# VHH binders against Putative lipid kinase MamU (mamU): the designs that were tried, part 14

Target 1, 297 residues: Putative lipid kinase MamU (mamU), of Paramagnetospirillum magneticum (q2w8p4)
Amino acid sequence: MRIAAIINERAGTVACLSPPVVAARLSAIWTSLGHQAHVTLAEGKDMGRAIRKACRDPAVHAVIIGGGDGSLSRSLKHVVGSGKSLGVLPLGTMNYVARQFGVPFDLDRAAVALADAVPTPTDLGRVNDRFFLIRACLGAFPEFIRSRDEARRKGGSFLDGALAGLTGLARGHRLIEAELIGPDVQARIATSFFMVSNNMCRDSDPFQLERERMDGATLGVYIGQGAGPFSLMDLGLQVAMGRWASNEALIRGSLPWLEIRTRQRKPLVSIDGEVEKMEAPFRFDILPGVLPMLVPK
Key: E = the ipSAE of ESMFold2; O = the ipSAE of OpenDDE; V2 = 0.75 times the mean of E and O plus 0.25 times the DockQ between their complexes.

## First folded at step 5 (VHH)

Design s58 (framework vhh_podentamig1; at its last look DockQ between E and O 0.69; V2 from the best seeds 0.00; counts 0 for: pae E 3.7 > 2)
Fold by ESMFold2-Fast, scan of step 5:
Structure s58 (fold): chain B 297 residues (1-297), chain A 119 residues (1-119)
Amino acid sequence: as target 1 above (297 residues)
Amino acid sequence: EVQLVESGGGLVQPGRSLTLSCAASGFTFSFYAYGWYRQAPGKQRELVAAIWGGDTYYADSVKGRFTISRDNAKNSIYLQMNSLRPEDTALYYCAAGTYFGESYEFDYWGQGTQVTVSS
């Protein structure tokens, strides 16, 4: 097939290995397997331009994004509706999407696996005009993620990241006051966070971000109930211990759509691990089967 | 089309126990607050117990004797009533609604189940 690969040259793995060496290696692997491959190195705004160009090229069958979850998430607006298949090379820090789709972390094995993959229809989540592959979050959780990821980028372990996140939660007295409207849902709540997942997580465990399937045509909605600092600390401690599935303070539900009407007009939102401000209200939808993903066999 | 159906009421002797069940349908069960109200002849309706996720409320008249619980997998709410007294005799209603700003507001109601405590 004709592969267009766009690689974030500032991704950690790529920066350590020299971007031209990574590009040459990927091109050689795909060419040796009988594919026509064009590898582009890019950063920032140039990533979007390169992806858009690939998606508009009638000769291209597959677009492969090399980078972190944020780069992949930002590609969705160009890939959806393009007729192209989407693949991911795990070149970022967390690589949640690559993990979800079983992409090997070894670069050579990942490249081979993606070339042999058959496009699989995959659901997407959407919040307002933004797509997500894994999740979108509101509340203290975006601050937790930012603190955790910063600590890990500075060479910290998983535990160092979890402790940094807990420290952020302990400082925060951030309650979200919101009204929830769904197909047969009406609730008013005050909470420290919302998580809206693309499909339900295994055993309703949003911390692991692992799913049985990505074609279930549902959002997984997870809401923390702790409003006081001790409740937030306990929730953060359970998350740090990997006890997310057993947390009795977590409200869980499966819905095809949900509207969250926050009292705050422009709160922080995390979309596939990347934090930004977004204007309320927040309309969440599941979009069944709209994205053909290159899923390794 | 939210529906709440109570069961488990009946005649019991003082000092005995009874468990009321409430089956909920027609909505996403986990996002609602639930409560048990009771009304005895000639008295106003009283909130007995409420639950929102893991948080619970109990009226002073039943605190330490009654326990509210929920089973999200079964879309059910329970009221375990221990050490029953003649003054617990009432029609018991299951209710569903919202919890916001430390207040419960119930919008959906069952038809009620009669509990009579007498020898």
Scores: ipSAE 0.163, ipTM 0.575, lowest interface PAE 4.5, mean pLDDT 80
Fold by ESMFold2, look of step 6:
Structure s58 (fold): chain B 297 residues (1-297), chain A 119 residues (1-119)
Amino acid sequence: as target 1 above (297 residues)
Amino acid sequence: EVQLVESGGGLVQPGRSLTLSCAASGFTFSFYAYGWYRQAPGKQRELVAAIWGGDTYYADSVKGRFTISRDNAKNSIYLQMNSLRPEDTALYYCAAGTYFGESYEFDYWGQGTQVTVSS
């Protein structure tokens, strides 16, 4: 098949290896397996341009994104509707998408597995104009990420970033006042956070954000209960331990769409791990089967 | 169509127990708060018990005797009434709504089920 691979040269794993060496290894592996492969190194806005160009190229069959979950998340707008299959090389730190689809974390094994992969129709979540493969969050979780990232920008260590993130969770205990509108819901609530996932999450390892399936045609909707100081400490500990979905105080639901109208006009939102300000209201949709993912056999 | 259907009412002797049920349909069950109200003849309707996720509320007159619970799999709410007294005689209503600002706001109501406590 004709593969266009776009590799984020700033991704953590690529930074440990020489980017040209990574590109050469990938090209050599896929060529030895009988594929036509073109590997592009890029960063920032050049990533988006390269991905868009590959998606518009009628000769390309598959687009493989090398990077973390954030690189993959931002590429979705170019891939949906292009007719191309999408593959992921797990070159970031968390790599939730690669874990979800069983892509090996070793670079060589991942390249081999993707070359033999089967295109599988996969659901996407959407909030307003933004697609997501994992989830979108409001409230305490985005504040953790923002605080962590800010500490790291000031030159703090990884531990300093983690501690700053936990401080952000404590500050994020403030309630989100919102109206929920869905097919069978119209309610006003106050909560410490919302999470909307692409399909329902599995409880066995919820911090890894693994979904039970990626073709269930549903959003997973999770709403935190309680906001007192003791409740926030318990929530923070459970989030740090990756056990948030098993908490009995976490309301869970399955919906094909949901609109969240927050009192705050432009709260922080985390979308597949990327934090941004987004203007309310938030319309969430599940888009069944719109993304052909390369899933290893 | 949003519906709340109560059942389980009846005539019981003082000191006995009764379980009320409320079947909910037409909305996403887990996202709502639920309550039981009662109205005795000639009196105003009063909130007896309410539940939102893990939090419960009980009126002083029923604390220790009544227990509210919910079953998300069956879309049902229950009121276990123990040690019943003649003053518990009333029409009992199931209600659904939201928990907002540390208070309950109920927008949906059932038709009620009669509980009569007498010898």
Scores: ipSAE 0.316, ipTM 0.676, lowest interface PAE 3.7, mean pLDDT 82
Fold by OpenDDE, look of step 6:
Structure s58 (fold): chain B 297 residues (1-297), chain A 119 residues (1-119)
Amino acid sequence: as target 1 above (297 residues)
Amino acid sequence: EVQLVESGGGLVQPGRSLTLSCAASGFTFSFYAYGWYRQAPGKQRELVAAIWGGDTYYADSVKGRFTISRDNAKNSIYLQMNSLRPEDTALYYCAAGTYFGESYEFDYWGQGTQVTVSS
């Protein structure tokens, strides 16, 4: 295969190992395995450009993104429809996508595994014009993520980030009021927790967010019961216990699409761990098998 | 079309039990809250019991006697009524709503089932 690898220079793992060293190691591994590999180090907007370039190159068969879930999520718009297979190097903090597809967290093992991986059609979620592989959230969770990430950007530890996130939740209880429109759904809701996932989640390690499957052609919709801090705390505890998916405090359902009309015009939204303001309404869709993912054997 | 169909009403003697059923169709059952209302002659409609996820609410007048439950597999809501009293005589309505707030708001209603408690 011809591999184009784009590595986020700011990714935590990369920073620790030195970006040039990481690039050299990856190149060496893939070359030794009989592949042609071009490794590009990039950051910020340059990463997007590099990914786009790789996806447009007719000689490239696979695009491998080294970074966190956010980097991967941002790459989707370039990869979808390009004919290229997408691989992920878990160089971020949470690496939910890598976990989902069984990519090793060790860099060398990951590289080897991806080289032998088979492109597998994978469902993709979409909210308005944004793709997501894992989940999109409204309500309190985006605030948590925002606060967490902000603390970490300032040099905080993982614990510092977590504490900051919790503090953020306490300070900014954000109730979402919205109208839901979908198949056999027409309702108004008020909740602090709203999540749409690519396929249904299962009870598992809360840090894995494991899907039941990635080819079920459905969105998982999760709505928190109650809007109070106590409900959020309970939910948090349940999540920590790995029982969140079956928690009775969560109203859950499977839908092929969902439209959410929020009272707020531009609420905070979390998309695959990245937080942004997005203009309402929100149209969620599932796109069956549109993304060929490199899945390790 | 959204439909709620109540059943199980009838004439019973005081102290007896009765179970009402409500079959829901035409919408995603799991996304809704459900309630039982009753309206006695000459009185206003009142909320008797509600269920949201696993949380339940009961009017003070029925607390300890009535139990609301749901079966997601059957898209049904139930009201188990124990120790029935003459004052429980009313037309009972099943309701469905999707307001996930501090208060129950119901958008859909059944036609009602008559419960009469009399000696």
Scores: ipSAE 0.045, ipTM 0.471, lowest interface PAE 3.2, mean pLDDT 85
ESMFold2 (binder alone), look of step 6: mean pLDDT 82; pTM 0.824

Design s59 (from b0 with S101P L102S D103S S104G; framework vhh_podentamig1)
Fold by ESMFold2-Fast, scan of step 5:
Structure s59 (fold): chain B 297 residues (1-297), chain A 120 residues (1-120)
Amino acid sequence: as target 1 above (297 residues)
Amino acid sequence: EVQLVESGGGLVQPGRSLTLSCAASGFTFSFYAYGWYRQAPGKQRELVAAIWGGDTYYADSVKGRFTISRDNAKNSIYLQMNSLRPEDTALYYCAAGTYFPSSGYEFDYWGQGTQVTVSS
C-alpha cells in the first residue's frame, strides 16, 4: 500500500523529537511492514495543501494525518470522494478521533496499528457544506472553546485556557432559540447547549463520550435544558459523576437529518472542536459509510 | 401526524393510588415538553404536572401527591397519583409542546383524555 502521511510539525510530540526524526521513524516503521510511505511535515495553511495533493495522487491508497482533531476535520473535504482511506496519528490535545477508533496514543504503536488496519466504512456528519467526524455544537460550548483557544494561542497555560473558557461562558452566554424540523419533527427549543453527534454517544461511558459505532447511519442530537451560563458546567459535573445515561436534563434524539432555524443569523458553531460563525439555517445530514477509516486490528 | 393516547383511568376510592400512561407517536418524543392537564365538568382546564428534560412542574393542588415521569425508550409519559381525593375527579389529558424560560410551557398537541373518578 502507498501511504501519504502529513504531520503537523508544531504538534508537541513532533516538536519534542525533532520533525525530521519523527518523519524518518514513521517511514522506517511503514517500510519495514511492506508499505511505501512518503511523510510530509507541514504547519498551518500548508497542511491543507499537502493533504489536497495526497488525495489527488492516483498512486496513494491511504492518507494518514498526524495532528489534532481539527487537522482531521479540515482534511475531510479533500478525503471524501477521493477513494483514499484515512488514518489518524494522535498528536493533538484531546484526540477524540484516535480514541474513538482505538488508535494507540504511543507514536510507534499507532504507526504499526495503522499499517495493519483494514479500511472500515465510516459515517460522516454534515452541517450545510461542512463535514464533521465527531460533533457540531451550538450555544455555550462553542463560546467556551473560543475563549479557551484564544488564551492558549496567546501563550497561556492550560489553567489560563480553562479560566478564559469559564469567563467567556459567564460573559458571552446566549440562549439558542430555534425551530427544529426533521423526520416527524416540528419543535421549538430554547437552550444553552445543542450538540449534533456523528452517531449516538455511548451512554455507558460518560467519561470519554465515545460512540458505540460509527456506522449506525444516524445523527445523535443532544439538547441541554438549562438556560443559564452555568447549565453546561452543571451538566458536565453530572457526567463526571456517572449520571450521563440517567441525566434527564439532556434531551436526546436519533435522526438521519435535522434542519435547525436559529433566531440568530450567524451564531458561533463548533465543528470537531474548531469554532466559527456560520449562517443559519443549518441542515444536518448523516452520510453513511462514505469514509474508509483505518481502524486498528 | 402526532398522536397522544392516554390510558390507566378508572374508578378509585379516596386515599388510593392510580397511574396514568400516555403513549406518544408520530414525532421525535425526546424533543418535546409533556404535561398532564385535567378538567372537571363546568370548570376550566388546569395544568397539574409538566416535564421538560429532567425538570418538573406541579400545581400546588397536587404537589407532594403526584409524580410525572418519562420513559424515552418507550415514548411514554406517566402520572403517578397518590393519596387521591374526590376533588381529583376529572378528565385527564396528555399534552406535548415546548418550554421557553421566558414564557413557560406551551402545548400544541393533545390526547383525547382518560376519565379518573375518585369516589367511595
Scores: ipSAE 0.150, ipTM 0.561, lowest interface PAE 4.6, mean pLDDT 81

Design s60 (from b0 with S101T L102S D103G S104E; framework vhh_podentamig1)
Fold by ESMFold2-Fast, scan of step 5:
Parts: sequence; C-alpha cells; structure tokens
Structure s60 (fold): chain B 297 residues (1-297), chain A 120 residues (1-120)
Amino acid sequence: as target 1 above (297 residues)
Amino acid sequence: EVQLVESGGGLVQPGRSLTLSCAASGFTFSFYAYGWYRQAPGKQRELVAAIWGGDTYYADSVKGRFTISRDNAKNSIYLQMNSLRPEDTALYYCAAGTYFTSGEYEFDYWGQGTQVTVSS
C-alpha cells in the first residue's frame, strides 16, 4: 500500500534518535516490506497541514501518525470520510491509542506491525463538531491537564507536572452544575467531573482506561460523585495507587448519545488530553465503525 | 416511560424484619438518586431513606434500623427494615430524581406504593 507517515519531530523519542534518522529507518522498513512510503517530519501547525494533504491525496491508502494521543485526535477531522486507514506510532507519553490497539512500543516492531495490519472499522466519539478516540472530559480532568501543562511549560519534569495538576484540582476546582439528557434519562446534577469514553472502559483498570473493544457502538459515561475537590483528590490517589473506587463512588452508564447542558456557557473541555474552551450545550454521539484503524494481526 | 415498581410489603409482627424492593425501568439507573418515602393515614409523606452513589441518608426515626442499598446489575433499590414498630405502619413509596451536592434531594418519579402493616 501507499503510506503517508507524519511524524512529530519534537516528540521525545524522535528528538533523542535524530528526526532524519527515524524517518529514514521507517521508510526503509516499509519499503523492504513492499510498500511505498513517504515520511514527513513536522511540528506545530505544520502537522495539521501535512495530515490534511495526505488525507486529500488520492494515491495514499494509509496515514500513519507518529506522536502523542493529541496529534492523533487532531488528525480525526481530516481522516474521517477520507477513505484512508489510520495508524499510530507510539511516540507520546501515555500512548493510550497504541496500547488499546496492541501496537508494540518498540519503534521497529511498531512499523512492521502497522505494515501487516488489517484496516478494522472502529467507533469514534463525537462532542459537538469534535471527534475523539479515547474520551472527552468536563471538570477535574481539564483543570488537571491545564495545571500540569503550565508547570511543564515552565521547565518542570513529568513529576512536577503531576504535582501541579493535583494542586490545581485541590485549589481551584468548582462543581459543575449541569442537566443531563439521554435516550431514557433526564437529570440535574452537581458534580466534580464528567468523563465520556469511546466505548466502556474495563472495570478492572479505570486508571489506564483500557477497553475490551472499540466497536461496541456505545459511549461510556462516568460521573464523579465529588463532595468537593478533596474527595476527588482521594479518588485520584486511590486510582494512582492501583486501586479503583467502587461503583458507589462513580456513577456510570452506557448510552448511544447524551447532551450535557452546563450552567457555564464556555467551560474547559478535555478532548483526548487536549484542553480547550467549548461552548455549551455538549452533544455526545457514538459513531459506529466510521474509522478504519490499522490494527496489528 | 419512567417506571418504579415496589414489592415486598405485607403484614409483620413488631420486632420482626421486612425487605422492600423497587425495580426501576425506562432510564439509566445509575444516573438517578433514589429514595424511600412513607405515608401513614392522615399524615404527610416523609423521606425515610435515600441513596446517591455512595452517599446515604436516613431519617432519625429509622436510623440504625433501616438500610437502603442498590443493585446496579438488576436496576433495583432495596430497603431492609429491622426491629419494626407499629409506628412504621404506612404505604411505602420508591422515588427517583436528582441529588444536589448541597445535600438536597428532588424526586420527580414515583412508584404506586406498597403497604407495610406492623401489628401485634
């Protein structure tokens, strides 16, 4: 097949290995397996431009993104409806998507696995006009990410970011007042967070947000039963220690769609780990099978 | 359509136990607060127990004797009533609605009730 690979040259793995060397290595692997590959190194707004160009190229069969979960999430608006398959190289910190689809974390093994992969129809979540592969969150998660990223921008380490995030949750988090509307549900809720997942997460490991399947045609909805930021911090600590809260502490449900009407008109929303302001109301839908993902055999 | 169906009521002697069940349908069970109300003849309806996630409420008159619980897999709410007294005689209603973090419950959906009679 004809592969267009767009690699974030500022990703830690790529930067440590020299971006031109990584690009040549990937091209050599795919070419040796009988594929035609064009590897593009990019950063910032040039990433989006390169992805858009690849998705519009009629000769391209597969688009492979090398970067974090955020780069993948931002690619979805270009890949959906393009006729292209989407592949993931695990070059980010968490690599939730690569982990979910069984992509090896070793770069050479990942490249080989993606070349042999079968395009598999995969569900996407949508909130308003934005797609997500993993989750969208309101409340505590956007505040955590914002505080973490701010500390990281100031030259902090990963641990400095994590501590700043937890401090932000404790100090400034406010309860979300919202109306929840679904197929057979209408409720008014005041809570610390909403998490809307693409398919249901496994109960045994909510920290990693692993799913048994990505084709179940459902959203997983999780609502924090926070009495305040300290109770949410306790929940976060339990999860960080390899423990999870019982169903009593987390309200959860499986829905094909829901609408969340927040009292705040333009709150912070996290979409696949990227924080932005988004205007209420928030309409969530599951889109069954719309994304052909390159899933290793 | 939202429905709540109570069961388990009956005639019971003082000091004995009884378990009420409430089956919920027509909504996503875990997103609602649930409560048990009772109404004796000539008296106002009163909240005796409520549950929201892991939070529970009990009226002083039943605290230590009654226990509210839920089974998310069965979309059911239970009220375990121990050490029953004649003054517990009432029509018991299951309710579903909204919980606010101020500690307030607002119930919008009601069952038809199940009679509990505690007599010698």
Scores: ipSAE 0.071, ipTM 0.495, lowest interface PAE 5.4, mean pLDDT 79

Design s61 (from b0 with A96T T98E S101D L102S D103S S104G; framework vhh_podentamig1)
Fold by ESMFold2-Fast, scan of step 5:
Structure s61 (fold): chain B 297 residues (1-297), chain A 120 residues (1-120)
Amino acid sequence: as target 1 above (297 residues)
Amino acid sequence: EVQLVESGGGLVQPGRSLTLSCAASGFTFSFYAYGWYRQAPGKQRELVAAIWGGDTYYADSVKGRFTISRDNAKNSIYLQMNSLRPEDTALYYCATGEYFDSSGYEFDYWGQGTQVTVSS
């Protein structure tokens, strides 16, 4: 097959190695396995153009993104509907998506595994006009990410970013007041934490980022225990009817779609780790099988 | 005030077992991934084991011998090392990072390290 690989030159692994050396190594591996590969090096702002070009090339079968989770997430708007398979090389620090799909961390093994991978239909979450592979969050966590990124942009270290994030969370944290509308529920909620996951997390643990499958055609909804007379009133009845699960910390449910109408018009939203302001209301749905991911055998 | 404090290193004979512990503080423990890295004299640091939630990664050199685990209630990460070899001699570091790596992030936070020496 023909592989178009777009590598973020500023990714941690690439920065440790010369970017041209990484590109040559990948090209040599794929060519030795009988594939045709074109490897493009780009910095962040040029990644979108390179990905779009690869997705429009009728000869390309697979687009492989080399970078962190952010680079992969930003590629979704170009890859969806292109007819191409999407692969990820774990060149970032955390590489959650690569780990979720079983991609080896070693660069050579990852390159081989992706070339031999079978395209597997994978669901995508959507909030308004944005896609997400892992999750979208409202509440305290987006404020943490925003404060952390602000400190990093000012030339701060990782510790400076983490401290700024915690400080921002402590000062800016407020309850999300919203109306939740879904197929089996309509409720007013007041909560510090609201998350919509692409498929249910394993054991309903949203902080572990683990899923047994990415083809279940459902959103996982996780709501932190709130306060107030109207907090979770209608969801309490649904829990009693066995439609939702609850513990002291979280209420969780599985829905094919929902709408959230927040009191705040433009709250911060975290989409696959990227924070932005989005205008309410927020319409979530699941797109079954729309993304053929290169999943190692 | 992000802090990682390693403990449990020492001198041990080949074939024996050792457990390393890492106590984390100053941040939201469950939002971070954790790893154990090691560095032998004159060599670069390498990732030995990592845990993202309940899922794990192991380097080929330690797979089947080492086990990484986490205890969210104690904000602690552990590395159980079985069937130790002289080649496992290194300074072992606990490390953590943001749960999402944004393009352009520089590096993870590291602990001070704990020495493991496997000798006759």
Scores: ipSAE 0.000, ipTM 0.146, lowest interface PAE 15.4, mean pLDDT 74

Design s62 (from s11 with G26E S30D G54S; framework vhh_podentamig1)
Fold by ESMFold2-Fast, scan of step 5:
Structure s62 (fold): chain B 297 residues (1-297), chain A 120 residues (1-120)
Amino acid sequence: as target 1 above (297 residues)
Amino acid sequence: EVQLVESGGGLVQPGRSLTLSCAASEFTFDFYAYGWYRQAPGKQRELVAAIWGSDTYYADSVKGRFTISRDNAKNSIYLQMNSLRPEDTALYYCAAGTYFDSSGYEFDYWGQGTQVTVSS
């Protein structure tokens, strides 16, 4: 097959190993396995252009993204409907997507595993016009991310970012007030935490790194039952301490679609870790099998 | 959609405690509100406690004595009844509903009831 690999040259693993050396190593591995591979090194806006170019190339069979979860999420708008399969090389810090699909974290093993992978139909979540591989969130979590990222963008350390996020969370998150409509549900909610997962999280824990499966044709919906600033602080501590899975103050559900009508017209929404403003109402859908992922055997 | 089965009723002395359980057939999407109603002889049914997510309601007559709780893993709702009085004697019903508004809780599904008798 013909592989187009787009590698974020600013990814920690790549930067430490020299980007040209990494590109040559990947190309050599795939060529030795009988594939034709073209490896592109890129950063920032150049990543999107390279991915779009690969997805529009009729000769390309597979697009492999080397980077963090954000790079993968941003590729979905180009890959969906392109006829190409999508693979991930675990070159970021957390690599949640690579972990979910069982991609080895060692670069050589990952490259070999992806080349031998058969494209596997994988579900995608969608909120309005945006796709997500992992999750979309409303409420305190987008506010936390925004505060943290703003502090880091201003030259703060990792600790400064975490402190700013916690301070923003403590200083007056906005409660989500909304009407929820689903296949067998109509409800009014007031909550500090609302998350829609692509398929159900393992153990019904919204903070688990792994989903039960990625082909279950369902959204996992998680709604926090605490509503005040102090209950939100407790939630933040439980997330940090890994105790959320035992907390009974969580409403959970499995649905093929959900519409949420927030009182706020244009709230902050987090999509696969990226925060943006989106105009209500929000329609969530599961799209069964629309993304052929390169899943290791 | 939802079937409700109550248990835990019985004869109990004044001042003692009793726990009622309500088993629901499913919690496919946990937006159901659950409530406990009671009906004493010659009186109308009254809502004594309700739970929706973390939001709870208690009638003035039971506030401070009764506690409603939910166990999603067991698909069960509980009513812990402390400091029982003869006036608490009634048939107790579990109820569930999927629609809520500012007028209060609306329950679409009902159990058959369990008898609680408080007497010496």
Scores: ipSAE 0.000, ipTM 0.145, lowest interface PAE 16.7, mean pLDDT 76

Design s63 (from b0 with F100Y S101D L102S D103S S104G; framework vhh_podentamig1)
Fold by ESMFold2-Fast, scan of step 5:
Structure s63 (fold): chain B 297 residues (1-297), chain A 120 residues (1-120)
Amino acid sequence: as target 1 above (297 residues)
Amino acid sequence: EVQLVESGGGLVQPGRSLTLSCAASGFTFSFYAYGWYRQAPGKQRELVAAIWGGDTYYADSVKGRFTISRDNAKNSIYLQMNSLRPEDTALYYCAAGTYYDSSGYEFDYWGQGTQVTVSS
């Protein structure tokens, strides 16, 4: 394969090492395995330009993004429809996408696994004009991420960020009040937790909310029935007790599309772990098989 | 297409408990309103309990004695009936539909009905 790898210089692993060292190591690994690799280091808006350039290059077969889930998520608008396969190097904090596709977290093992990977047709979720590989959330979860990120901007540890997020949920979060419309669905809700997953999550792995397949052509819709942040604490406790599959506080369903009209015009939305304000109404769609992902064997 | 299959009916003595179950199939999204109706001989069908999201409804005749619940993982709804009285004797139907905020429950799908008889 001809590989274009774009690496976020601000990613923790890269920032701690010399960026040229990471680039040289990746290039050496892929070349030794018979691939032609061009590694680009970038940050900020330069990431988007580099990804777009790689996706427009007819010689490139695979685009590999090194960074966090946000960098990968933002690459989707360039990769979809490009004919390129997409791979992920787990260089961020949470690495949900890498975890979902079984990419090793060790840099050398990840690079080798991606080189041996077969492009696999993968579904994408879409909310309005944004694609997602894993999930989009409304309600308390975006507030958790925002509070966590604010605490970490002061140089706090990962645990400091997590504690700040949890305290933010306990104080000042608001219910998402919305009208839901879908195939055979019309309802009004008030909930602290609303998640749309790319395909249904496994009931046997509730902490990770991982999927058995990414080609099922469905959105997984998850809605908390309880109000307020304590309903999330109850859900967490039920999960810890191994009661995930039978938790009646969580409404679950499989839909090819859903429209959500929130009372708040521009609520916080989390897309693959990245928080932004997005203007209502929200249209969710599943896009079957549109992205060839580099999935390790 | 939605199908509702009821179970758990039978003959019970006054003061005892009985649990009715309703298994829903033929659709994959469980964000529907569910209800239990009953029809006693010579009377109109009445809604005895309903569930929508975190909210429940109970008719005054059963309030404090009956509990409606659902298991989203099993696509099932339940009616726990405590302190049964002869007046609770009826055919019980489960139903699925939608809840409209200001207009209440509208049910589009119905089970076959299960007989509950409370007598000595």
Scores: ipSAE 0.000, ipTM 0.247, lowest interface PAE 11.5, mean pLDDT 78

Design s64 (from s11 with G26E T28I A33G; framework vhh_podentamig1)
Fold by ESMFold2-Fast, scan of step 5:
Structure s64 (fold): chain B 297 residues (1-297), chain A 120 residues (1-120)
Amino acid sequence: as target 1 above (297 residues)
Amino acid sequence: EVQLVESGGGLVQPGRSLTLSCAASEFIFSFYGYGWYRQAPGKQRELVAAIWGGDTYYADSVKGRFTISRDNAKNSIYLQMNSLRPEDTALYYCAAGTYFDSSGYEFDYWGQGTQVTVSS
């Protein structure tokens, strides 16, 4: 196939290894495997232009983005509907997307795996006009991540980190007052956070972040209860059998769409690890099979 | 161009240890693949150990006894050989590769070799 690869030359891995050497290495690997490959180095606003150009080129079959989760997230508006397959090279710090799709973290192994990958129809989440591959969060989620990571660094287990994060979130931030509207759902709540996942997280645990599948045509909805005993404010919550579960720490649901109407007009939203302000109300949808991902065998 | 020069070989008694070093003439990048091969008289060259990014490989005959490592600041790779046996006697080569495919590691640059003899 014909591959257009756009590499963020400011990504830590690329900068350390010399961007031209990385580009030459990738091009050599893909060409040796029988593909026609063009590798572009870019930064800042030039990343968007290069990705858009590749997505509009009728000769291109696959677009591979080399960078962190932020570069991938920003590419989705250009890739969706382009007819191209999307691949990811894990050149950032967290690389959540690469991890989810089983892309090896070693650059050479990643390049080989992507070249041999079968384009696999993959669901996308959408919140308003923004796409997400992994998750979108409302509330004090950045503070949750910080508290969790600190607990883990101090020798805690993953569960200890998750609990510390929820506790820190509940203590450090005011409740989000919101109305939830969805299939068999209408409720007014006050909570510390919402997490909306592309498909259900493994074991229905949002802190594991891994999914068993990315083609289940559902959003995973996770709502914090750790803020206090009065975080659920309306008895109008309708729970379809098998869709919702709750405990002292978390409400979990599987829904094809959800609207969240926050009292705050422009709260902070996290999308695939990138934080931005977004204007309420928030309409979440699952878009089944719209993105052919290059998923290693 | 990468030139590789091995050192650290010699004559050792069974059960002892040796560390082989391989110095590269140019900066070692983490995405380069590196390996140690050996060839005994009358036998084919065999891969002993390899390191490719975050992955390592060891031949069954040396697994648990040999360890491959790299030091990018010194432009060097190492093979720590413990519990040496007479069967480990061979000419040892280091290798560096700029290509990887589904058949395994492909190495483009080779050192001249260093002799390891394990004998009483």
Scores: ipSAE 0.000, ipTM 0.093, lowest interface PAE 23.5, mean pLDDT 74

